# Ledger of designs, part 16: VHH binders against Probable endonuclease 4 (nfo)

Target 1, 285 residues: Probable endonuclease 4 (nfo), of Persephonella marina (c0qri1)
Amino acid sequence: MVKIGAHVSSSKSLDLVFDRGREIGADTIQFFLSSPRSWHWKERSDEEKELFIQKRRETGISPVIAHSSYLFNLASSDPVLRKKSINGVIRELKLCEELKIDYYVIHAGKSKGLKESEAVKNIIDSVKEIFSKVKLKHTFFLYETLAGQKGEIGKTTDELAQLMEPFKKENTGVCVDTCHIYSAGYKINDEEGFYSYRSELSKKIGLENVKVIHCNDSKTPFNSKRDRHEHIGEGSIGYKGFEFFLNDEYFRRLPFILETPKTADWDIKNMERLRRLIRTAPVAQ
Short names: E, the ipSAE of ESMFold2; O, the ipSAE of OpenDDE; V2, 0.75 times the mean of E and O plus 0.25 times the DockQ between their complexes.

## First folded at step 5 (VHH)

Design d62 (framework vhh_7zox_3)
Fold by ESMFold2-Fast, scan of step 5:
Formats: structure tokens, sequence, C-alpha cells
Structure d62 (fold): chain B 285 residues (1-285), chain A 122 residues (1-122)
């Protein structure tokens, strides 16, 4: 059926993500490979990596998704920051391959005073260097849709299509975040807006290249350009937007990950809210 | 009415310790990521530390190994234990709540407190 899960803590040891996922009843999980706001990198022992693989099998939690550090800016005109970002992504992707992580989600970058076209070119050049140094045999590299906060690259389907164009034959794709696209100006919470957006994705990106759905309601209104996640049904999107994604013939086959405000009890409540939106019909045995 | 009230700042000698507290009201504290940011005289905001609603912690390289962030959800209180303080830690320290899944969170807070002054000097 539809796989629903949440972003879980990777604190102390990576294998604990499976215990934490199981505690909340998650089918699929997302986590950070390191602190998302620190450049410190912890080398993982072979024992920890083996335990990660073992617990994945024991729990049946799948697919498994890693989110990149928030410190990376592949668009940066600062050569020190850009090189650190490229090296950081390479390090994270190598670990993803070792652990057989299915998807790696990244915010492409911020323009920070560059023309948008220059920022896009810098991201493409950065990703070319990354793929020259890491061969992705299992993991897919996914650009995430962004809300359109100052300088963010990846806020429109057109921007994402430009970023993906050189890499269509690589393991690349897109992660769609419901809060981000709503805030960026896609009205996915009414029928016309949802099917218009779906059609735009199909035409400009290809639906098959959408690999992960981040399920977040929005604290702020449509087209606010603000990245503020809310509990399912408590925000400006409301239940209808999530119902469209969960019951779509293509999207319903993708993992749905909550990045809503985090307590263990709220992840359980939000997953229950999403499951109630799935349409089912009884069949004779 | 959402409110964040910091306390625990003061004057300390280099090598000393302080424990900052931030009492939150007007929202469900346990559901939000919390952090500490600081502003030194004549400088911009610098992220110091954060703690997710799930308890995951992060630290700026400048404070790693010396500072420890924690939270008490029953008391709606965020803490920052500051050890081996240095003159360069002198700043106003602000408690903040933010969306933990926003890349711009540390300079675009949902709510921030009034601040508490920390001065490290002889």
Amino acid sequence: as target 1 above (285 residues)
Amino acid sequence: DVQLVESGGGLVQPGGSLRLSCVASGFTFSSYAMGWVRQAPGKGLEWVSDISSGGDTGYADSVKGRFAISRDNAKNTLYLQMNRLKPEDTAVYYCATYDEYSSGWYDDFDYAGQGTQVTVSS
C-alpha cells in the first residue's frame, strides 16, 4: 500500500533510525547522515554499517532516504564554500552508496547576489564535478522543490528542469515538498491547481523522475514564499491537498515523508491523518 | 501571546561557566525545534546551537565540546550550559524557535526572545 513515514533522529548511531521508525509505525524513513548545521563529519565503523543493514532487513522499513546538510551551497561564488559543499556532498553520497540508501535529497543552492542564471550554472558545474567523483549505482540524487525564500534555486518546475537537463541519464530526480510548492505558488489544494501542477511536472520533468513526496502542511498562506511546516490539516493547505497526492495513480506509489514539527506522538497523529485520506474499496476474497 | 524569556547571563572570568535558560509560553513547546543564536558587539547574528523536538543537537564549531544544549519539555524550558568560556563568547544570547527543515532557519526565526547578555572578561 501507500508507504508513509517521517524524518527521524540519527543521533548517537545511524542504525537507531530503524528503531525510531518502528516506534512510530513508519513504513519508510528519512534522516540526516550528520548534524545538518555542522561541518563536522563522523566516520562510521564497519560494525555500525553492518547493524544499519541488519536492522533495515529486520524492520522491513523501505525505502530509506537521506537528507543533505543545510550548510551546502552548490551555487556559491565563494570558492572555499563551494568546494567544501562539493566535498561534503561527495562524502554523503559515498556513505549513501555503502549503506544502500535509496534517495538523497538536497536543496540545490542559493544565489546570494549572483544572477539566477549564474547560480544555476554553478549548481550544474558543481553536480558535474560530484558525479565525476562518485558513481551512483543505487542511490538517486534528488533536487528538492523549494518555497522561494530569498535566493533559493529550485522554486519553480522550470528551474528544476534546467538543473536536471545535463543529468537525465544519471540516477537523478526530484523530491516534491507540498509546503514548498504551495508557498512557491502552486495551488495544489484545489482540483484545478493539483492537476495543473501534475501536468506541468509531467511535461517539464517527467513524472517518473519524481521519487519522494515530503508531506508538510503550511503555516503560511498560498504564494507566501515562506518555508514554514505545519501539522497535516492544521495549516493553509488542509486535508484536500494531501488527499490528491495520496490517491494519485503515480504519486501514491512514492514514499510520503513527514517533516512536520517533531514529537513522536505528532508523527503518529499525522501519519494516521494521512492514512484516513486514502480511498479504499472492499473486495470479495 | 507567544513569549520566550531568557535568563542566566552575566559577567564571568575566562574559563568560567554559565547556564542560560529560556522559558517558553503561548505555544506547544515540545513540538518545536529550539536554538540559541548570539550577537557579539558590532557583529551579525551567529548560530550557536540547536535541539530538535526529537532531541537531536547541533553545535557551531566555535562552541563544540564546550557548550551543551538541552530541553525540559515538562517545564517548557530550553537550556544552554556554557563551559570554558572565552572572551570571544561575549555576546547577547537569544533563544529562538524555528522550522527545523528550513535551510534559512537561523536568520529567519518564527519567534525570538529578548536576549540575555554574556560578558567574559576579567
Scores: ipSAE 0.301, ipTM 0.635, lowest interface PAE 3.0, mean pLDDT 90

Design d63 (from a64 with S31E E101T D108E; framework vhh_7uia_1)
Fold by ESMFold2-Fast, scan of step 5:
Structure d63 (fold): chain B 285 residues (1-285), chain A 123 residues (1-123)
Amino acid sequence: as target 1 above (285 residues)
Amino acid sequence: QLQLVETGGGLVKPGGSLRLSCVVSGFTFSEYAMAWVRQAPGKELEWVSSISGSGDSTYYEDSVKGRFTISTDNAKNTLYLQMSSLKPEDTAVYYCATYDTYSSGWYEDFDYWGQGTQVTVSS
């Protein structure tokens, strides 16, 4: 019913993400297309791409999500970094289209001394250039909600609405990260806070444009502005926040991806914890 | 206070091996992901390898897969990088670093860095 999975390693060969997803019992998976902290890009063989498509069908794991490199900054005032970031995103999106990857998740950028309005303009200009070079027929380009760390663009629903406004004709949307929004100041772990945030998403972005839920508890308190992921139920959000998302009439239809701290057993444990929160009754009106 | 101290660098010939160590004092590994990051002369920082605090999950940059092995001894708060089949392209200063597993790759989000250890691969 509800599709729950985790970020898995893409080391050695991209097709192995399906074996790794199957090993942990994932319904859906996320991974990097290349090393997320290196500018090195490895071209993939046709054989590897064919195996990826075959294993997707064989395992039934779907939807499939790629996360962008952490080195990209589409807001950058440094023309070298910004151009490298644009070219990197173009390469990643072209591979996403070839592999029929459903969603591509990106952190929009950091201002790094720019005024916020200039950073937003730079991101929009960068994304315009990207879409002029890559036609997305299948993959959706998703801005991720950010925690509000220094200079981060995408920490408020208003910022995300501004970034999406020029691209309504493109395959664009939003990835909501529970740790990030909690740290940014959305109190999703109480009923009033959850429905307030849901209403804000609906009014400013359109609920249908939310495509992926990153399911992370928070090591740090509410409104901390810090991005520190924790195991489900062991952080400051606690089980209640996840219960609201998993049982929501809309969000329950989206993929739920764990990016919690890694051990061999923790993805399995965290998926079990999430599954236990799923109810048979809908949320009361 | 928290310190990260790297050792084990040096000069090796192509095809040779080195083992880097990072001794951490002031905190326990199990709370953090650990990484090796390198910087070649005149280039930007490049991530090499990461390991979970438990040691159960390892990740490698494509150019080092099959040649480098990352490991931890949590009882000793020590991170290792076993490097084999070294190439001239591996010449760099190697840094030990800690960070949350899925934190931003931008440097403000990394928790702690060591001082670095030089690895030079030449004939």
Scores: ipSAE 0.013, ipTM 0.350, lowest interface PAE 8.2, mean pLDDT 86

Design d64 (from a64 with Y99V S104H D109E; framework vhh_7uia_1)
Fold by ESMFold2-Fast, scan of step 5:
Structure d64 (fold): chain B 285 residues (1-285), chain A 123 residues (1-123)
Amino acid sequence: as target 1 above (285 residues)
Amino acid sequence: QLQLVETGGGLVKPGGSLRLSCVVSGFTFSSYAMAWVRQAPGKELEWVSSISGSGDSTYYEDSVKGRFTISTDNAKNTLYLQMSSLKPEDTAVYYCATVDEYSHGWYDEFDYWGQGTQVTVSS
């Protein structure tokens, strides 16, 4: 059975993510630990944390995934922004450990005029500081594949391999976003492109280090370098790309999370679309 | 043809209220996350607030939290920003924009912008 779910709202109280996930029939969920576009952080009560753990057990929704704030830039040459980003990630990861959150997904950073190699070095130095202050016993820290928008670090498998190399003994990995890799120039919607990309992941990162799949179709064409999510089957990737991931002998074991446009019932529709692509008769038949 | 048209700006005294509206045409409104972004005289663009396409998730810049409320009316293809307890520091041109809510730094790079509506808070 493939675990399929969506990014759900964490507004009002974190425990409500399970009620919201259950409402849409999700097997797995992703959410923000606080507003992703504000530096404000709300401390959570022990009661709320206990209720979160209780509702996880009651609903059976698992794994659970937290997405980092969008304000963090671990590559920043601005010492104020970089320190705020490091401290923010530390705070989020500590809450992840307390709540037994399985995966933490982060955009590594933007170069903002730095040489790419300097941005990569800054991210590595930032992550070293983070892991010196937070011991991850449960949560995995996942770099997300990025679309290649201006200055984004993490748009190629080579960049991600460089970011991961110093942390092989830590709980680290990658989150693959279908819209991002398609827009970055990996043609995952044809058979040759999919297996070429899978082989590249296996060779450069290790397939076992891929932990989460973000399922987003793309409003923009292949190699557009644009991060614009679309409903499953309605974008330029189309159903075939998702079919390859859902039926792969390794990827089918990972959680599949929708970050498609949020309308009243579209998460339900998109999850149904993904489920219809799963072959009941696997390749062995 | 995609269009965003802002209205509702004007001159108000400190402590006053205004409601900004953004009428959207040329696309299915509820399929997009929407944002309000402002630019004060001589300053850079500042993100103010965002709402998901479903309307379930709202986000605010800390300086406006508790004073501004973002909302949508999907039947009217309209985005609103209800502004209360206005301060001179809120003086800016306010733009509505479409945004991919899951993009890192989405507030820096929007898909489409309106022409803006001027809000002036002064005595």
Scores: ipSAE 0.013, ipTM 0.377, lowest interface PAE 8.2, mean pLDDT 87

## First folded at step 6 (VHH; framework vhh_7zox_3)

Design e01 (from d49 with S103E; at its last look DockQ between E and O 0.03; V2 from the best seeds 0.00; counts 0 for: pae O 8.6 > 2, placed apart)
Fold by ESMFold2, look of step 6:
Structure e01 (fold): chain B 285 residues (1-285), chain A 123 residues (1-123)
Amino acid sequence: as target 1 above (285 residues)
Amino acid sequence: DVQLVESGGGLVQPGGSLRLSCVASGFTFSDHYMGWVRQAPGKGLEWVSDISSGGSTGYADSVKGRFAISRDNAKNTLYLQMNRLKPEDTAVYYCAKEPYYDESGYLEYFDYAGQGTQVTVSS
């Protein structure tokens, strides 16, 4: 069965993500380990960690995904910001390993005036430092595809391939966000465009290195370079783009995580819309 | 241990005002975003307002222009002035440490919250 879920609140206590996932009928969940806009870190008690593990087992929700803080910039030429970012990632990855979280998704960085090659070099150096202090035995470190706003690194498969190249022996990979790649110029709601992108991923990244799909429609048109998520079927991508991913021989095996606006019961509605797009195999006579 | 103690709730008529207080202890109050979240009958947790360590404020669309958040770092106290209260403001209001919300006001994270204080707006 295709694993469909959503980003859920991790407010108060991390174990509650499983209760919140169950309440919306999620097969898989994503959440923040810390406030995505604060440099402060909340130490988690052994009791909270034990409850997390217990509730994961009881609910059967899997895979489990953590999203990094939005404050981190591993590309930064500002040494204070870069060091704080590295330390923040180290803390989040260590907790991921303790909790056996399957995937850690991060925005690689922003150039902020640096040449792209310099920003990529800085990210690679930052990740080398991170892996010198954290051994990933369970968790995969995933670069997220980005829309191409404000000097974002990770908007193209070429950039992601460069970022991954030094870490082939490490647990690394990619998270594909449908809204981001559509805004970055990949026309995934068109059959030719979808298969062209799939082929590009295969050749430059290796399909097996794509581990998570962020499943979001787009409020803005194709190639806008804007990151504005919309409810499934109500944006510019439309149902067709999601149908391609959900029924693809490889992508259908991956967790699909909604990050759409969450007013009312929209997570439930959006998951229902996605499930309706999954084709069944013909019955043999 | 982190402690957040809310007070100031009560029963009030539509159009009335209340001022909520939250006394914080167990952490360096002045270093953190603080905020108010609420849970109305039959609904989940909803972000109301926050205030950064530097005093920058944010408000949910439903309360903008009616509610005012403030903090007194010397007293480790967070405040919410609520004016022109409506029946839909009826909820338990919680003081939250390090709240974060998405564009729709969905509360994606907080470190800790207090026990809450009940606000009831009814004729």
Scores: ipSAE 0.659, ipTM 0.857, lowest interface PAE 1.7, mean pLDDT 93
Fold by OpenDDE, look of step 6:
Structure e01 (fold): chain B 285 residues (1-285), chain A 123 residues (1-123)
Amino acid sequence: as target 1 above (285 residues)
Amino acid sequence: DVQLVESGGGLVQPGGSLRLSCVASGFTFSDHYMGWVRQAPGKGLEWVSDISSGGSTGYADSVKGRFAISRDNAKNTLYLQMNRLKPEDTAVYYCAKEPYYDESGYLEYFDYAGQGTQVTVSS
């Protein structure tokens, strides 16, 4: 069954993400565990955590996805920033495990003044340290595909494969963002391009390791290397790009999360647009 | 060579309006994402607004409802209509070619920017 949802606010209290999910009719949800633009960490009360678990059961919203802070850079050449990022991820993952959040999505990092190879090494070292301090039993650690902005690591399947190689025994995987891969140069809005990318994922990453789809259109043209999300059908990707994912034998089993602009009732509208693209029978490879 | 020439800045009172222009040359203007960024005294570059080649627009929260970006591809010109100006809008405004952003809307980098035009909002 295809599950459609959106990123929702976790402001005030984490348990409210389920209320907000229900309000828009979401099957699945994503949220931040804390402010994505602040280093401040808010400890959650036991009551809040219990209410979170309770509301999850009551609403049936699943899976539940947490998105990492945007401040974290596991590739940073600045030892202070890298350490802060590592510690931040550790705190977030611990909370994910405690709340039994299914997936934790992160932007691996950016090479600021480093060679890409050095940035990759830093990320791997950072993740090693993270997993030395956090044992993931329930939560999967997902690298998000990136648009290819300057210094971004995770903009290619090769980069992601390198990041994942040392952690094959860990709960790791990939979150595919349609806007990002489109911007990075994967032509997913035509049939040939979609299956080409699918094959590439299968060969280099393994399809089974793709766990979440961020479903976003793009305000910018193909291969722009920019990260600008657009409403479904309003961008340069168009409906076809999403139709391929939604009707694919494997991808249709995954949660689709909207990270489109938060204005008016667009989450509801975008969800409906995606649902209309779903066919009864999946398309086999 | 790529050139971006900003104009239209000046001194205005709070609540006033300005219209900035940016004339582009040295590249196919209609094919590129364009934007406005600004730098206030003692602060870093801040994203203000951008517009895709197809006319899709974005705005920083601080200027939403007050500023309007547009483009005339036939004239290779980018515009920024600024209404209800505030003292905190005081900055050098730059026209930027292909500004790049993260998911939070933070400006990461751009390919090229002009010399800028000074906007001062003061009573």
Scores: ipSAE 0.008, ipTM 0.324, lowest interface PAE 8.6, mean pLDDT 92
ESMFold2 (binder alone), look of step 6: mean pLDDT 87; pTM 0.879

Design e02 (from d52 with D30S Y32H D56S; at its last look DockQ between E and O 0.92; V2 from the best seeds 0.00; counts 0 for: grease 28.4 > 24.2, SAP .711 > .668)
Fold by ESMFold2, look of step 6:
Structure e02 (fold): chain B 285 residues (1-285), chain A 124 residues (1-124)
Amino acid sequence: as target 1 above (285 residues)
Amino acid sequence: DVQLVESGGGLVQPGGSLRLSCVASGFTFSDHYMGWVRQAPGKGLEWVSDISSGGSTGYADSVKGRFAISRDNAKNTLYLQMNRLKPEDTAVYYCAKEPYYDILTGYLEYFDYAGQGTQVTVSS
């Protein structure tokens, strides 16, 4: 029922993400479509694409999530970099559609010296160009909530609402990263803070537009504006914040993806920690 | 299309040295990150080292100071000089195109292609 998984390696061949997900017992997976630090695109053969689809069916792992390259900056004031980023997103989204990947998660952009209003305008213009070149029939384009490190756009619910407003008729939405929002000033590890954030999401974005949870603890304290992921229960958020999400009537229906450190068998352990937090209501009668 | 052909492996005693080579074809070698990944018996793939198109290098903690990666773009060849070899270095070593290792997670998250590998065995 509750879909818990992790970011896995997409090394060599995309279909191997299903083998790697199965190895760790994941219900759902996320991966990169190409190297996140390279502008070069690897063409995928029809055979690889068919094998990907076959293994998705065989394993039953779902939903399937792609994360964008870290090189992309849809806000960039450098027209060469912004055009490269737009073209990169177009290529990744086209592959997502071919493979029927459910969600494509992106960091919207960094201002890099621009005023925030200019950066937001640039992102919107970039996404308009992207959607003029690719029609999403299956895949949802998701802005990820960000921690608020210098220049990041998408750190507040207001910023995300602005980014989404022109695209209400498109397959768009939000991925909520627990570490990022905690670092951005949303106190999700207490009841008042969690429900305040939930209400804010509902009012400003529409709760139904939240599609993926990145489920990460934080090495840094509340409101730090730093993005440092930690093992579940070992960071500043602690178990309580995850318990709220995992047992919420809406959020529990979403895929929960770990992006925590992976030394040893920590994906397995972190998924187990999350699963222990899921409550079943007593039979009501 | 892409071919990566590793060579230079073999059996050596602890403390010995080997130099691995990887001849690349089917792409513009000089434009890409290249690297070495290895797989010890019964283990997963482990990132060893990579080198950017411009020559910037990175190394896993387990090999820092003992291994040196280099490239000859004119010969489309990647090298790994391995010194002071230890039994724990025993593995199949693969040449990889466009590897990505995330230092913060400690995870080899991606590569485009790898060769068939060359066996390195370090035993007394």
Scores: ipSAE 0.725, ipTM 0.888, lowest interface PAE 1.5, mean pLDDT 93
Fold by OpenDDE, look of step 6:
Structure e02 (fold): chain B 285 residues (1-285), chain A 124 residues (1-124)
Amino acid sequence: as target 1 above (285 residues)
Amino acid sequence: DVQLVESGGGLVQPGGSLRLSCVASGFTFSDHYMGWVRQAPGKGLEWVSDISSGGSTGYADSVKGRFAISRDNAKNTLYLQMNRLKPEDTAVYYCAKEPYYDILTGYLEYFDYAGQGTQVTVSS
C-alpha cells in the first residue's frame, strides 16, 4: 500500500501532529521537533511524550518523520556553528529515538566558501561525532536531496554516496525530494529520465537506502537550481513525474510526504491527486 | 514555567484601533522570537506577525501595513498595534513564543508556547 501524507504543524504540542494528520486523512506525517529557525530547545514533558506515543497507536499513522532544523549546517567552516549544529542534531535524534520516530530528514549543509571536498569532509566528521553520541536503534538518519543552490551538499547522487560511505553500518539513508532533484537536473518527469535516475540511485546509493519521498512539484523549470515547491500537477514536473514514483515497484512502498503550500484544503487535494495516479499493479523493473 | 499573558483586546468598530500587549515570564524573553497568532471563528490558527530577538519583523499579507509588532525586552513585553481594523480581523489573538511561519507554504508550522489569548471583535 502506498502511504501518502504531509508535513503538519507541531504547534502547541507534538502529539497534535497525529490529530492534524488525521484531519487531512494522512497515512504518514512529517513535522518539526522544535522551531526550525531557533537554536533554543524545548524540553518535552513526559506527559506529552506519552500522549504522542498513544496517539500514534490510536491513529495508525506511520511512518512518522521528523525534519531537522534549517539552522543546522554540518559543513560549516565556523567551528561554533558546526558544533551547535552537531549538538542540535544530537538533541533532535535523541528525542526521535525516545519517541520512536522512524525517520529524521536533514539538509546536510552548505559549503559557504569551502571547497566542495572540504564541505563533504566536514559533514562526514560531523556525522561521525553525532553517531558517537547517539546510537540509532529505531530512527534512520536521512540525507535529503537538495536543489543545487550555491554551496549545497547533497545535490547529486555522487555527493550523497560520499556522505553515506563511512556510515554503511549505521541507520542512514536518503530522502528524495522530487522538486529538488528536478531542479538539480534530474529529468524525472519523463520516463527515460526517471529510470535513469532510479538506476543511478540503485548504483550509487542503493535503492534500499531511499526511505522517504518528499513529493513536491516545482514552480521553476527543469534544472533551475531553485527550491520552489508547487502543488501536484501545477508545476513544471507535472503528474507524470509523480506517477513514475508512485507506481515503481520499490518507491511505491515508501512514504510520500507533501511539502506543498498549505492554503485552504490543498493537502487533501494534493493527496487525492497523488492517489489517483496509483495503479493497482506496480511497474516491474 | 513559561507564561504569556495577553491583554488589550475588546470590541471596536471597523476602522478602529487596538493595541495588544503580552507579558512574558519564565524564560529569557530577549533571546526568543515572539509573535502573534490568531484564530477566527471556524478557522484554524493563523500567523499574524513575529519579531526576532534582533527586532526583525514579519507580517501576514492580510495585516501588512495595518499592524505593527514591537517588543520591550526590558519589560518582557510584546506589543501589537492594530490599526484600520476590519471585521475579518475578529479572532482570539495569542501571544506565541518562537513561532515559525513558512512564507512559501503559508503555514504556521510551529510555536513553543502560547498564552490564553485575548478576544478582538471588530463589528459595527
Scores: ipSAE 0.412, ipTM 0.762, lowest interface PAE 1.1, mean pLDDT 94
ESMFold2 (binder alone), look of step 6: mean pLDDT 84; pTM 0.850

## First folded at step 7 (VHH; framework vhh_7zox_3)

Design f01 (at its last look DockQ between E and O 0.87; V2 from the best seeds 0.61)
Fold by ESMFold2, look of step 7:
Structure f01 (fold): chain B 285 residues (1-285), chain A 124 residues (1-124)
Amino acid sequence: as target 1 above (285 residues)
Amino acid sequence: DVQLVESGGGLVQPGGSLRLSCVASGFTFSDHYMGWVRQAPGKGLEWVSDISSGGSTGYADSVKGRFAISRDNAKNTLYLQMNRLKPEDTAVYYCAKEPYYNPATGYLEYFDYAGQGTQVTVSS
């Protein structure tokens, strides 16, 4: 069946993400491993790690996804910031491997005054250093598609293909965010636009390398280059864009993660809206 | 190792005031964001307020203008002054280390640690 879930709080103890996922009826979950606005790292006890693994098994919630801290910039020309970012990613990936987290999603980086080609080179060099110190046996490292705000790297399939090229033999891939690609100029709520994007992904990246869908509507219009998430069906993408993904032979097998506004019971309502769009019986992955 | 001990809760009539305190130990208090989160009966954790190491504050819309967060780094103590209390403010209030409230989602997405909490009951 199609796996639908949401970003949940990882407050207090990591194992609680499974309780919070069950509370909203999620099939799959995403969460932060640390505060996304702080460089401080909380060391986790062996007991907490074991309880996390136990609860994953007991609840059957799968896949399990971690999102990187927003402070990291693997493109940075500032050697202090880049070193801190590399070390932060290494720590998060090592924890992912210990916990058998399936996917680690990251925003590749921002140019911040660099040429985009130089920013891409810096990201690749940073990731080479990361993989020299971490061997991924279970976890996949996923570049997230971005909206194209001020210097963001990862807004186009060409950029993502460049970032992935040196790492084809590593556990790497892509997370597609529906709001981000819509804002970046991919008209996924139009049948022609959706299949054009799908074809572009297939040719330049390989569909099998897309591992996660971030399932968000958009408060801003098509091609706005802005990242403003909205409730399913209430933004400018509308239901049709999500229907295309949810019923696609390949994408329907991937986890769909909501990162929409969460006031009241909106996670439950948004998941219900997505489930109503599924035309066929669930398909085993 | 990290300890956060809340106090100052109690029963108060609507319109009343209360001041919560949180004494911290086991870490360098002055280096961290600190905050207050609360849990009403049968509900999840709700972000109330936080304060950066440098003193910048944030408040949930439901408490703006009524609550004031502050910190005394010399005493490793976090405070919440609560004025014009309403029955809707009834909850267990927790002191939290490194809370992260995402205004884009309206959701308390993370914190490191919280204390045992102190009960605040607003009832006529």
Scores: ipSAE 0.728, ipTM 0.887, lowest interface PAE 1.4, mean pLDDT 93
Fold by OpenDDE, look of step 7:
Structure f01 (fold): chain B 285 residues (1-285), chain A 124 residues (1-124)
Amino acid sequence: as target 1 above (285 residues)
Amino acid sequence: DVQLVESGGGLVQPGGSLRLSCVASGFTFSDHYMGWVRQAPGKGLEWVSDISSGGSTGYADSVKGRFAISRDNAKNTLYLQMNRLKPEDTAVYYCAKEPYYNPATGYLEYFDYAGQGTQVTVSS
């Protein structure tokens, strides 16, 4: 069964993410562990943590995904920023492990004037340090595909392959964002483009290492190198692009997370739209 | 323990003004984003405004030009000056620590803590 959900608020208490997930009929959820624009960390009480675990069990919502802070840049040439980013990731991962969160999604970083090779090296070094201090037993560390904005690392499968190479023995993987890869220049909204990208993922990263799909349409045209999410079917990707993922033999087994605008009841509408695209039989490759 | 105590709410006529205050304790107030969120009857929490530690401000489109957020770090106090109030501004207003409004989603995706709220009613 295809699991479809959305990013939900973690305001007030982390356990409420399950209530909010249930309200929209989500099979899976994503949320922030703390403010994504603050360096300050909120300590969670034992009571809150226990309630989180309890509600997860009661609701059956799975998998559970945490999204990293937007402030983190593991590629930064600024040693202060890199250190802060590393420490921030460590804190978040420790909490993920404690709460048995299944996936942790992160934007690897931006070069901000560095050569790409240098940025990649910095990210790898940062992740090495992170894994030296955090042992992941349950949680997987997922690099998110990026749209290709200036300096972004993770906008190509080659970049992701480089980032993943040193950590094959660790709980690592990839989160594919449909808007991002479309913006980055992967033509997933037609059949040839979709299977081309699938093949590329298989060859360079391994399909088994793709763990989450961020399911977002794009407000901007193909290969725009911009990150602007749109409601399903309302953007330039269109329904067909999502139909390919939802009916693929492998991808259909993954969680699909909406990060689309949350006005009115659009989460429900978008989930419904996605569910309607699911066929009884998988699309043969 | 973190505490946020709102005050200043009340009943006003359309076009009227109110000034809300929030007194914070239990954390270093000056180091954090602070903001206001509101909940109208039958609706979810809505982001109203926030202010960074450095004084940068943001406002929801619905309140731009009418509301003004400010802070006094020496007094650990957050303010919301509300002018030209409308019936649709009727809500419980909450002071929030580290609120995050995502403009891409139009959603209040996070806050650390919120107060008990103060009722604002705009009616003829």
Scores: ipSAE 0.321, ipTM 0.706, lowest interface PAE 1.3, mean pLDDT 94
ESMFold2 (binder alone), look of step 7: mean pLDDT 86; pTM 0.870

